# VHH binders against Flagellar brake protein YcgR (ycgR): the designs that were tried, part 54

Target 1, 263 residues: Flagellar brake protein YcgR (ycgR), of Thauera aminoaromatica (c4kar8)
Amino acid sequence: MAELSTPSPASPAPLDGGRGDELEKFTLRGARQILQLLQDLITHRGLITAHTGGGHSFMTAVLKVDEERGRVVLDPSPDPQANRRALAAPRLTCVTQLDGIRIQFPLVGLGEGQDKGRPALFAPLPAEMLRLQRREFYRLQVPLAHELSCLLKAEDLARKPVEVSARVIDIGAGGVAVVVPTGAAEFVIGGTLPACRLALPDGEPIELDLEVRNLNRQTQRNGTEQLRVGLRFAALPRAADTRIQRYIFKTERALNAKARGGL

## First folded at step 7 (VHH)

Design E66 (from D29 with S59E; framework vhh_7pa5_2)
Fold by OpenDDE, second read of step 8:
Structure E66 (fold): chain B 263 residues (1-263), chain A 121 residues (1-121)
Amino acid sequence: as target 1 above (263 residues)
Amino acid sequence: QVQLVESGGGMVQPGGSLRLSCAASGFTFSSYAMSWVRRAPGKGPEWVSTISGYGGSTEYADSVKGRFTISRDNAKNTLYLQMNSLKPEDTALYYCARDLDYWESGTFDIWGQGTQVTVSS
């Protein structure tokens, strides 16, 4: 009887895993630092997305830090079902931003109660808080099965026009990340790639202009080097925007359904 | 510096209208979906509406559907929320938020300080 290991609900895609070592540099574990950061969140009235697992989340905010009791007070969801899920979750993953810095922290041991006569959620203070200075835009991770691609109109080292078929690894409202073989083309940050074609599963490719925003060389496990290229939509027709958003929405829904043990 | 600044809030009678604005700075505005979120007294934050980067798609909470209209002017780096047929239940602090391109998660990475909307007779 092979215990079908229930695929762990797709945790929000780990922040692009800089090696565990790099994340340590951005992880706060000091009690004072954690308290200060939580206070800063209160001061700035920062909204927090709390992930409960299974593709579910709700918006909350830190209302208070109770140092004496070693707990944080959160706003409950207006949705009773979300609160029930939160309370049933073994762990909340809280995501927010302060001053352009992404902040992520776990909460364990969530409880409900009242603060000053108002419903509230309570959790022990987080043991750690991750501060990521780099604006890591959470984009939809494109499922490999979708075979999403982008035909890039680029130049080689000799400035000769070349077409490169690139696999799209993530997509958002503002752009795509793609992977290309190393040496397939020369990319310049800030450069525009005109008349590219983004292939979506729902129909004809979208013609669009792309701006190179970042370049990252990656070595695969097999030793092959590839180039990750972050591309911004420089100009996107309204119809194309609608299609992209629809794709993202449908894909996310499907992924969430799968994570919930559905299809 | 990345910043969102909400404005346009105020006090209005039931059935009245308000238009909220959110001025964005410090980032490429058109590259991001934008959302409105509200926090009513004694309640947790509630998602109100989202608009795609180029305004091609909009979504609304059921509670505001048909009454509220989200729009944006990318040339002005400004997000709008037209609120019609306001109800006392719409009383809240309204936040403008930059969407992390995670549609169903309601995940935002930047938000303003909020603008107060009060609907009362």
Scores: ipSAE 0.120, ipTM 0.608, lowest interface PAE 2.3, mean pLDDT 84
Fold by ESMFold2-Fast, scan of step 7:
Structure E66 (fold): chain B 263 residues (1-263), chain A 121 residues (1-121)
Amino acid sequence: as target 1 above (263 residues)
Amino acid sequence: QVQLVESGGGMVQPGGSLRLSCAASGFTFSSYAMSWVRRAPGKGPEWVSTISGYGGSTEYADSVKGRFTISRDNAKNTLYLQMNSLKPEDTALYYCARDLDYWESGTFDIWGQGTQVTVSS
């Protein structure tokens, strides 16, 4: 006889370390951004689950940020044993939610003291904070003059392997959007395209696996149909990520310089 | 081993309502964002809605915003889509999909068999 209806966890668990490469793009390391996010948690009285290791955690909140001393002040647990475990831990992993956005950050060097006569825990400001947002907010529109292309390894209508050279119309940290003629290949959301080749200026094509994110059919002025395919980078190597970011940065700077000169 | 099974589809009049369910098995359901994706006759797949692993965040396609509500019951490993004010344009095969990234929509690795929704007078 087993009991049914296990309730949902009251607090979110820490994110899996195996997701580190996928989560890097959502990690804040700017001191100003970190301070602002911590202040937002104070303003909204965000409840934090602090994980001390070994399956132990306690509920806390950020009481204040002391910029001059470079530390955060936390509300201690009403359970003295939880506080002792926290002080003995080499690291706390703090997890919270703000307006539906998941926030996670480490704290090291936890100490105890008082704030305005009340018991408090304090730690140095975190060097990084994870802030997960659902939408990709920025994509560089690729200038037509760059003739950026991605050679896709896909399947045709008869399920035979086919290589399609697709024009890259936008590019971001997480992927590209390409256009292909309707019927050139079959795409399904969630499908993978292995060993595709992204051609960037100033180097050899980058070989990478792409995952189909979205599909949009378009009719051009000449009456031909094209398919816009949104593709996500899978397991992107650090060197490839660096090259893509450099291309985006360089192109954006060039476009901004041209726009200012035209004004 | 990993499986998603959709149910709750059917025929309904314009302005009607339906509730879709998706039963998940073979993985830690609460660790993944889940999505609904639909495919209308003669069209490609269209993303409809996503819910985070903890249920604290939801996103909707503009075409369904204000009419559809995505929810989940992690104790039952079940995803839901409440569809209100249905339109003929909502006619499609609806798929439950597991999202590879906790918060990003559109990167799916597992799909169900789909459940047919037909909105017709």
Scores: ipSAE 0.000, ipTM 0.115, lowest interface PAE 14.6, mean pLDDT 76

Design E67 (from D29 with S59N; framework vhh_7pa5_2)
Fold by OpenDDE, second read of step 8:
Structure E67 (fold): chain B 263 residues (1-263), chain A 121 residues (1-121)
Amino acid sequence: as target 1 above (263 residues)
Amino acid sequence: QVQLVESGGGMVQPGGSLRLSCAASGFTFSSYAMSWVRRAPGKGPEWVSTISGYGGSTNYADSVKGRFTISRDNAKNTLYLQMNSLKPEDTALYYCARDLDYWESGTFDIWGQGTQVTVSS
């Protein structure tokens, strides 16, 4: 009986590009704001992925906000094992999307019980909710046909300067994710890559400084390892920002047209 | 605008078949793993199936294994779920969902509105 190892959900990749300070502007801490956002989730019947740690998660939804008791009511998993993991977890990380906005919030102190005779999970209201607006944090998955690239000015293991041509796999207003061969360069989270060049289809490459925000090793289907690097735009000129936004908008429009059966 | 729209739901008799579709828009469809999740009345959401971005890998819940087949047409930006040998316990609202980051992340960031499947004699 081969225990079909349910793919251990990788911990949600750290949100690309936000310095702790930058995320503060997107973090709701006001009680009224939190309650409103939770109510919006209820109204829209938003499904939530709740991460329990250890690569495990389950799908849930906010069913009710109990303001009097200061708690949120969640749908339990149909999987008893998932519920057990959730209850044993010191913290749940809840992730969802509403109107194109990514929402993330922690829940601590999960308990089980009944709401109106139905099994339910209970947690105290979150102390904070992260609301990432699409405009700022939306990542366009770059079509392979566009062949976007970024020339990275990096260092090797010997701290010798190297230039690495990296394929851009996603792009947003705040940065890019790129893939490089493993060992092509040494990257340090929080490190700055100066004078890099982002190639867009519409003209000359954009010179910019990039900050390394995250690193993820990925194994391709063919068994080849590659490194995914999340990069934040450290200082983006206005003109460059406009070009990037235009590219994203045009590409998104084209993808939508295609999806609708357009040429 | 990023959107998922499910279709193909309906009422069928036990042992019958349905094919669900999910039309994706507003993102590079092939870059994301896609999943089906269902919600039965009075129950929490249940994962049904996942398919990788290029369709090379598929995974199924034990409850549907051997009966359901997930597939995708990346040229049409469409996800499918072929459901055979349907049972009353398959009655649910079926959602299409996009994986938030990568395959096996278990995190979904975009959901459709769902399509209702009802299996009843």
Scores: ipSAE 0.005, ipTM 0.225, lowest interface PAE 12.8, mean pLDDT 84
Fold by ESMFold2-Fast, scan of step 7:
Structure E67 (fold): chain B 263 residues (1-263), chain A 121 residues (1-121)
Amino acid sequence: as target 1 above (263 residues)
Amino acid sequence: QVQLVESGGGMVQPGGSLRLSCAASGFTFSSYAMSWVRRAPGKGPEWVSTISGYGGSTNYADSVKGRFTISRDNAKNTLYLQMNSLKPEDTALYYCARDLDYWESGTFDIWGQGTQVTVSS
């Protein structure tokens, strides 16, 4: 049954709930911010994919924000079965975007009725909304078995050039996160690392200029320290962008197939 | 003015083929992933296929894999869907959509008017 299958990688599937803490910095919880974002979706006619669970979803839109009753009014699906599934679901996960901004929010307590004599769905205002400013915030967690590496062209503490082979732990359209031993090189947020080499499974290493976006020192369970470095791609050639997208696609396909088969 | 215009739909018998086109204007076409989405009678929209900005990566719904091929010509700002081995179940209105994320289908902000495909004997 298609209803028992995990969504394909190209499905408008919600971002992984296991990354909740990592997405907290992109989560809006202020009532005024939530109201403004919902109003922006109305103004720009944003199409919303509403996930009802079990691989089911339907297309909707926010028609109105009813502040007096503390609820959103949604356009019902032309498919009666989709509406019945939505009403029976414990929660909807709504996914949309606006000018490159990914927006995701839960709706709990969905009901049906009428708005100005027309059929409508309604739910209480969400307590939170995820707002990702750029598609470059989307990241694939790199499987350890892939042993993806990036050769970083950096400087040591004496400002001498040094090359560090770093393990790639996540990758997206806008950059990578890597792990290096503490003290292997000096990294400064905003600094540029020229001509680094990203090794993907297919073909020659890709030469990339990378900008340091963030630094996080982590102590592993064995007591060793590692530095997690977030790096942004600077000026991707067409071929490099295509190869990175292809790797992300192929890997997500394989991970989803494995998750489905591992049931 | 951002616009997507589909064409190439029609009536075919089961096992037949059709090639859909989508002409894009008003934006940098090669910067965006593009998708085909269909709506069958009595059903909600179903995502069909996505292609990356440079055309090197493609993805398909399980129902069309091996039968449909998505492609693009960035010099002509045109998206294509080659549909082979058509089945009655492929009968739908087919929409071209601009996709802001290659991987996350449903991040669409611009849709065309649609082109009708009817597969019957």
Scores: ipSAE 0.000, ipTM 0.150, lowest interface PAE 13.0, mean pLDDT 78

Design E68 (from D29 with S59Y; framework vhh_7pa5_2)
Fold by OpenDDE, second read of step 8:
Structure E68 (fold): chain B 263 residues (1-263), chain A 121 residues (1-121)
Amino acid sequence: as target 1 above (263 residues)
Amino acid sequence: QVQLVESGGGMVQPGGSLRLSCAASGFTFSSYAMSWVRRAPGKGPEWVSTISGYGGSTYYADSVKGRFTISRDNAKNTLYLQMNSLKPEDTALYYCARDLDYWESGTFDIWGQGTQVTVSS
């Protein structure tokens, strides 16, 4: 009886080490900014996934910020084993979202105690908090076998029009993520790519306008650098929306069937 | 306004069943994965289950696997949790939550006020 290891939620891939320099603009290091963001998390009652390493995580929330003591108060896990792992971990990686923005921050020096007579976890305030704007829609990981592609109409470094065939790696109702070779084109966050073509398996490519929402450099195992580009559907015809939704639905169903051993 | 409203909670005996509902409004429901989270008295929150936007994928915590079933009706903007073979340890406030990135991060940005489930003899 093969213990179907519940796919441990993939440890958030370390924010692809894009060159530390590119993430700096998204990293908060100011004490006031950090405090404000933590307060915002409290106000919005944001649930946080705390990663303890080794593929383990637990759900928590920021309960309080103690400015006087320079610490954050967290909900402990209902699982004693998760708490033990958390306390033993040299570092927690906390991941959450607020208003569609991914927030990631480390906590070091976790301790347990009581807050107002209730069990709580304590940690010093994070030294930094990363804010990354991501898609507001859920993403379907596109199976490699489907070979979805998007023809991007972009510009090169010389601002000459170029067409880049990009592989679609994920898709949602609001957009796609694609990978392109590094240097294939210049992308600007907030920029529009007009009259692009999304190829779906069920018919003719869909012509659409795309807006660049995020850029992430990735190094492949073979050492080749690729650029992951998050693209929002800027203008999607209704018929196209229906096609995309249908594709996502069918694919999700198929993946689920496979996971259940039904294929 | 984005809103989630849970219902269907109550008191049941061990071995009993409940069906929770969560009504969503103010956003495109089918565009988001949805989750159930619970919080027992004096304990932190615990993830229970997640369902993808179109319902093709479902995930469960080990503690509820085989007993609970998550489902959704996108035409009604409603999330469900069928809970069977309930145990005292299932006693908690149950929240529905919107999951913006269930595949990579399992992060939640909004949740309802919760519905109380009490399992007691």
Scores: ipSAE 0.029, ipTM 0.501, lowest interface PAE 3.5, mean pLDDT 84
Fold by ESMFold2-Fast, scan of step 7:
Structure E68 (fold): chain B 263 residues (1-263), chain A 121 residues (1-121)
Amino acid sequence: as target 1 above (263 residues)
Amino acid sequence: QVQLVESGGGMVQPGGSLRLSCAASGFTFSSYAMSWVRRAPGKGPEWVSTISGYGGSTYYADSVKGRFTISRDNAKNTLYLQMNSLKPEDTALYYCARDLDYWESGTFDIWGQGTQVTVSS
């Protein structure tokens, strides 16, 4: 049975805010955090499903944030009835995804008008935004002191086999993100890197196959470019899975203890 | 500057066929998984299909499986969607999208205006 051949998208249904304290840690209430997240949605052209109640929804996007007036400007639906339902609704529940994270937020007091001569919907800035990462996409930021590395088996620009020792910047149950110098190797989304070696602080390196899932080119403050590569664990043996989970748990515990004053 | 330009939409009768194209520029096309995402009036965005960078892996929404085929020509920087046995519920604006993260997350970039597909009796 091929797990990824028929992926089920994350449920489009809104998460109930009445789930109490279990969602509280994932809820952003700071004005600056809310503004930054809304700007990220604009920058990435994030499509938003706006639920108006009664099983009705429409697609929208944040066109801009008017910080001075405390408002968001939304793209109206091409369906006039959807816009009428939205304006009549006491609350919109907006759901979107960004970088593997589910984002959900309410909008109350929706109005209509024009922005720079074009039809638009307006709403006050949300007082809260839910930012929830799925457990399988949870990633521990690897402490620099751990010097965690993965020896990648890839091809260079001339298509010759090359081994690249990449620094692991984050790690989760499903994979790792690594950083490599620009030009060290070629990576293609969906490509498999066989027999790579993941070095954890304790024990022998883990030999495993990695699938390239994402690529991000980043420019450092000094102008140096580096490539960040997201890699999925393929066919991870149970013993290797246990070691990775143990490392994540142990490191989180240590980081939490340090944050509480080093107990 | 990342740019994706969709084309090939139009009006067809139920049971008809269309082939959509997406011309990509401003990035190394073969290094990214590409997706088709559609938006119907009064509905949220629906993921339709994804193809890996090399073209070796394809994924389809249950609603289109067996009817639609995704493909790519990396030499031409072009993504395709062959749509057969079209139904009225396939009526939507179709966007091609660059996948920004793991497929299961549903994260994507959409550039351009999309191409309209209308299936009517």
Scores: ipSAE 0.000, ipTM 0.290, lowest interface PAE 12.0, mean pLDDT 78

Design E69 (from D29 with S59H; framework vhh_7pa5_2)
Fold by ESMFold2-Fast, scan of step 7:
Structure E69 (fold): chain B 263 residues (1-263), chain A 121 residues (1-121)
Amino acid sequence: as target 1 above (263 residues)
Amino acid sequence: QVQLVESGGGMVQPGGSLRLSCAASGFTFSSYAMSWVRRAPGKGPEWVSTISGYGGSTHYADSVKGRFTISRDNAKNTLYLQMNSLKPEDTALYYCARDLDYWESGTFDIWGQGTQVTVSS
């Protein structure tokens, strides 16, 4: 009802329940792997959204892993009501991200106390942690043999228009990831690239507007640097959406057939 | 190497002002969204504000809206937070963070060491 509102960043939501079984292969159950991942969250000061159920959540962080007592120490919420909800909940679902990797884990048996004289929340170490590269959750890895490309309409360092043919490395319902040589164009997170052309194996290139979501510089084993650009479909027509979905399903079917010893 | 260094913290009285700075190095600063996140003594971390790579879009937590202004100078690789009408509740360690995903706001990969802000009489 407020005419003036302050948009805040969306808290990461837990993965759909129906996808849980499909994600078993991305679930870590080794004690050493779990400890290392929790330690990585501490080192990177990773912010965690803890879901307490009923649409309620709060922001926390792992302060410490107490291996001797088999527990994690968490930052309590500045909101006392959020802490009360968390302590009353039978289970917390913790969601966070590290370097574009989605991490999700349950905490059961939350308690409160103090760590070095400061209020803290305590829970037994999780028995499992989901570690899923966010791109892989919704995206097909494009076979190199398909030579899928996208002609990007971007700007160079001098803000002059430039066209770059970029190799598509993954594709999903919401967008594509492409690789470009370092220096080929400048990309700004949140910027729009109008009238780009996505070339699928069958048919004419699809003209669409792309929005830059993320950037990652990668050094290849041969010492060359490439820029990986995540691009969102800003305005995807129904016909284009149908063609992209058909490509994804056809390619998945072909890859599954190869795995089963098919043609 | 990629690095963020905060400065400008200090002690002020309620109603006072401070300007925080974050110097970025080792990456193309203008390509990334940037955020300020704070942690009060004995409290969990709280997101404060985010600014787009071009500086044309900004978002604020309800607790600071109308009082804080996030800005950036891409020519100087520097992020700023202008804090006005400071309250005791604003007392916290303030962190600068690089944001990899503008649309999910909160995919942070690089953090600074923090700068302390204390508001008391």
Scores: ipSAE 0.005, ipTM 0.330, lowest interface PAE 10.4, mean pLDDT 78

Design E7 (from D29 with A33H; framework vhh_7pa5_2)
Fold by ESMFold2-Fast, scan of step 7:
Structure E7 (fold): chain B 263 residues (1-263), chain A 121 residues (1-121)
Amino acid sequence: as target 1 above (263 residues)
Amino acid sequence: QVQLVESGGGMVQPGGSLRLSCAASGFTFSSYHMSWVRRAPGKGPEWVSTISGYGGSTSYADSVKGRFTISRDNAKNTLYLQMNSLKPEDTALYYCARDLDYWESGTFDIWGQGTQVTVSS
């Protein structure tokens, strides 16, 4: 019964340019603030997922900050291929969390060498770091028993309109993740799906415009391929926002109660 | 508010056993996959094991399969790692991590200093 291994975890998805202007108010650009935040990551031994592009990532940590040389020192991966991919990448996107705060920052100009006789990766200090509170991208894993669905208005390979009923696997203030059979529709990162319908309990479906943010192909145990699609709420009406938050709150409360005594 | 606090580490001889615990607070524990990650001196972080939200699915790194067992008690908001047949190469700081692998969260949450496991004679 116990799985031998997860083949590879789904690559963590960094927040990208579609939210860039909205994220500016959460972006640190002061040298002192950046140094302090990196030092906090060292103190708390924060594990970092570093995205090298092409769906590849590896786990690292900040070993030290070299203020004099203006660079950060990182743990290399025990996988030599991951280190080669990192060194070849034009940019790393580093994602971590500290005290319920998401931290994300770019590293450019990665090199390799040694720190006190041990292999290390080096990069110039980032010019910016993003700090977001947990509430801004909390996501509820949707219980299978809820049968939550979203009717997507998309296009097929021939650019003909198609409607796809997708199962919602998670939901948050910023969007949903859904699963669809591979080939059911064509999705393009950055593309907008207008007038989709999110079916929540206790009301009419909510009509929403959704932006495609990421795509991840997965093979199920039975050999069936499915596509995971991350979708951002483009223009969320206040009434829809209220209903989504109510669903999240109510479901979280019910899951907490179930864990304590069984419902 | 969100916290993960590891405990149960210590010094053991090769072939010994330890049980690690992770006390979670400030979030709906059962809604998240949870993982154990370790960091040995002079090496990068290594993923050890993952368990699904209600415990129906588990996975392990090849280096620990058959020796380690991950489990959880959602009523107590606690994650466990039972470590048997310990080897010197298992010496590391062990971290409890909340799995956030989707586009909005995208990483592991590590809140404490970890718990130190040392296997030596």
Scores: ipSAE 0.000, ipTM 0.262, lowest interface PAE 12.2, mean pLDDT 77
Fold by OpenDDE, second read of step 8:
Structure E7 (fold): chain B 263 residues (1-263), chain A 121 residues (1-121)
Amino acid sequence: as target 1 above (263 residues)
Amino acid sequence: QVQLVESGGGMVQPGGSLRLSCAASGFTFSSYHMSWVRRAPGKGPEWVSTISGYGGSTSYADSVKGRFTISRDNAKNTLYLQMNSLKPEDTALYYCARDLDYWESGTFDIWGQGTQVTVSS
């Protein structure tokens, strides 16, 4: 009877692999620092998204830090099913923000009980808390199989108009990141690329204006240089927004289903 | 500085209406989904509603569906929640939140201090 090791629900994709060394600089492990940060979360009444795995999460807040018992007290979900999932999860990944800084911390050993006669969740104090100054906004990582592309209307070094077909690597409500061959076009941060075309799998390309927000040169393993371009939607019709959101929703759902072993 | 500031809360009788506002600053407002979340006394936070960055999509919790309307004015960097047919169970601190993920993820990275809504006879 081969114990089908239920694949551990895919931990939320590690925040992009900045080298383990860079993350260390932003990781708090000091007990006092952790306590202070948790207290700050309480003071600011910060909402926390607690990920339970398998694509499930619930909203909570730190209610209290019990230093004597070495535990944190959390609000339970109003959804009993979410609480059950939380209690069954080997680890919670808690995500929040304080003063514009993303905070992430694990909780292990979640239990339920009462605090002052009210239902509460309890966990040992986190061993570490990650403070990320760089606002990495969540974007859907586009599956390679979807082959999303964006036709960029840009200029070359001579300011001659050029069209560059760029692969979309991530997409969000506010924009896309694309990769282009180095030297394919000149991009200026803050510059507008008018009348670009975003190709989605579900129909005709969406015409839209894009604003260049960031540029990052990347060297591939094979030594080839690529330029990652972060682009903001400068103007997006409602219909286009709906399509994009639908795509994101559908893709997220599919990815989550796959991660759960359903596909 | 990234900031969300809620307003418009107050006391209202059952069946009454309120309109909440959330002023956003310090980020490109239209680039983010925005949500309302509420926390009732003695209960955990509950998702209420989400609107897409450009307002093309909206979603609601079943508890508020048909009564609440989320909207946004990107030119004013403001999120709204029109609350009609208010019930005592709607009594809560209402938070405006920036949503990083699709509406079902419930992942928020920024929220305000909240505005109190009290529905009582």
Scores: ipSAE 0.077, ipTM 0.552, lowest interface PAE 2.7, mean pLDDT 85

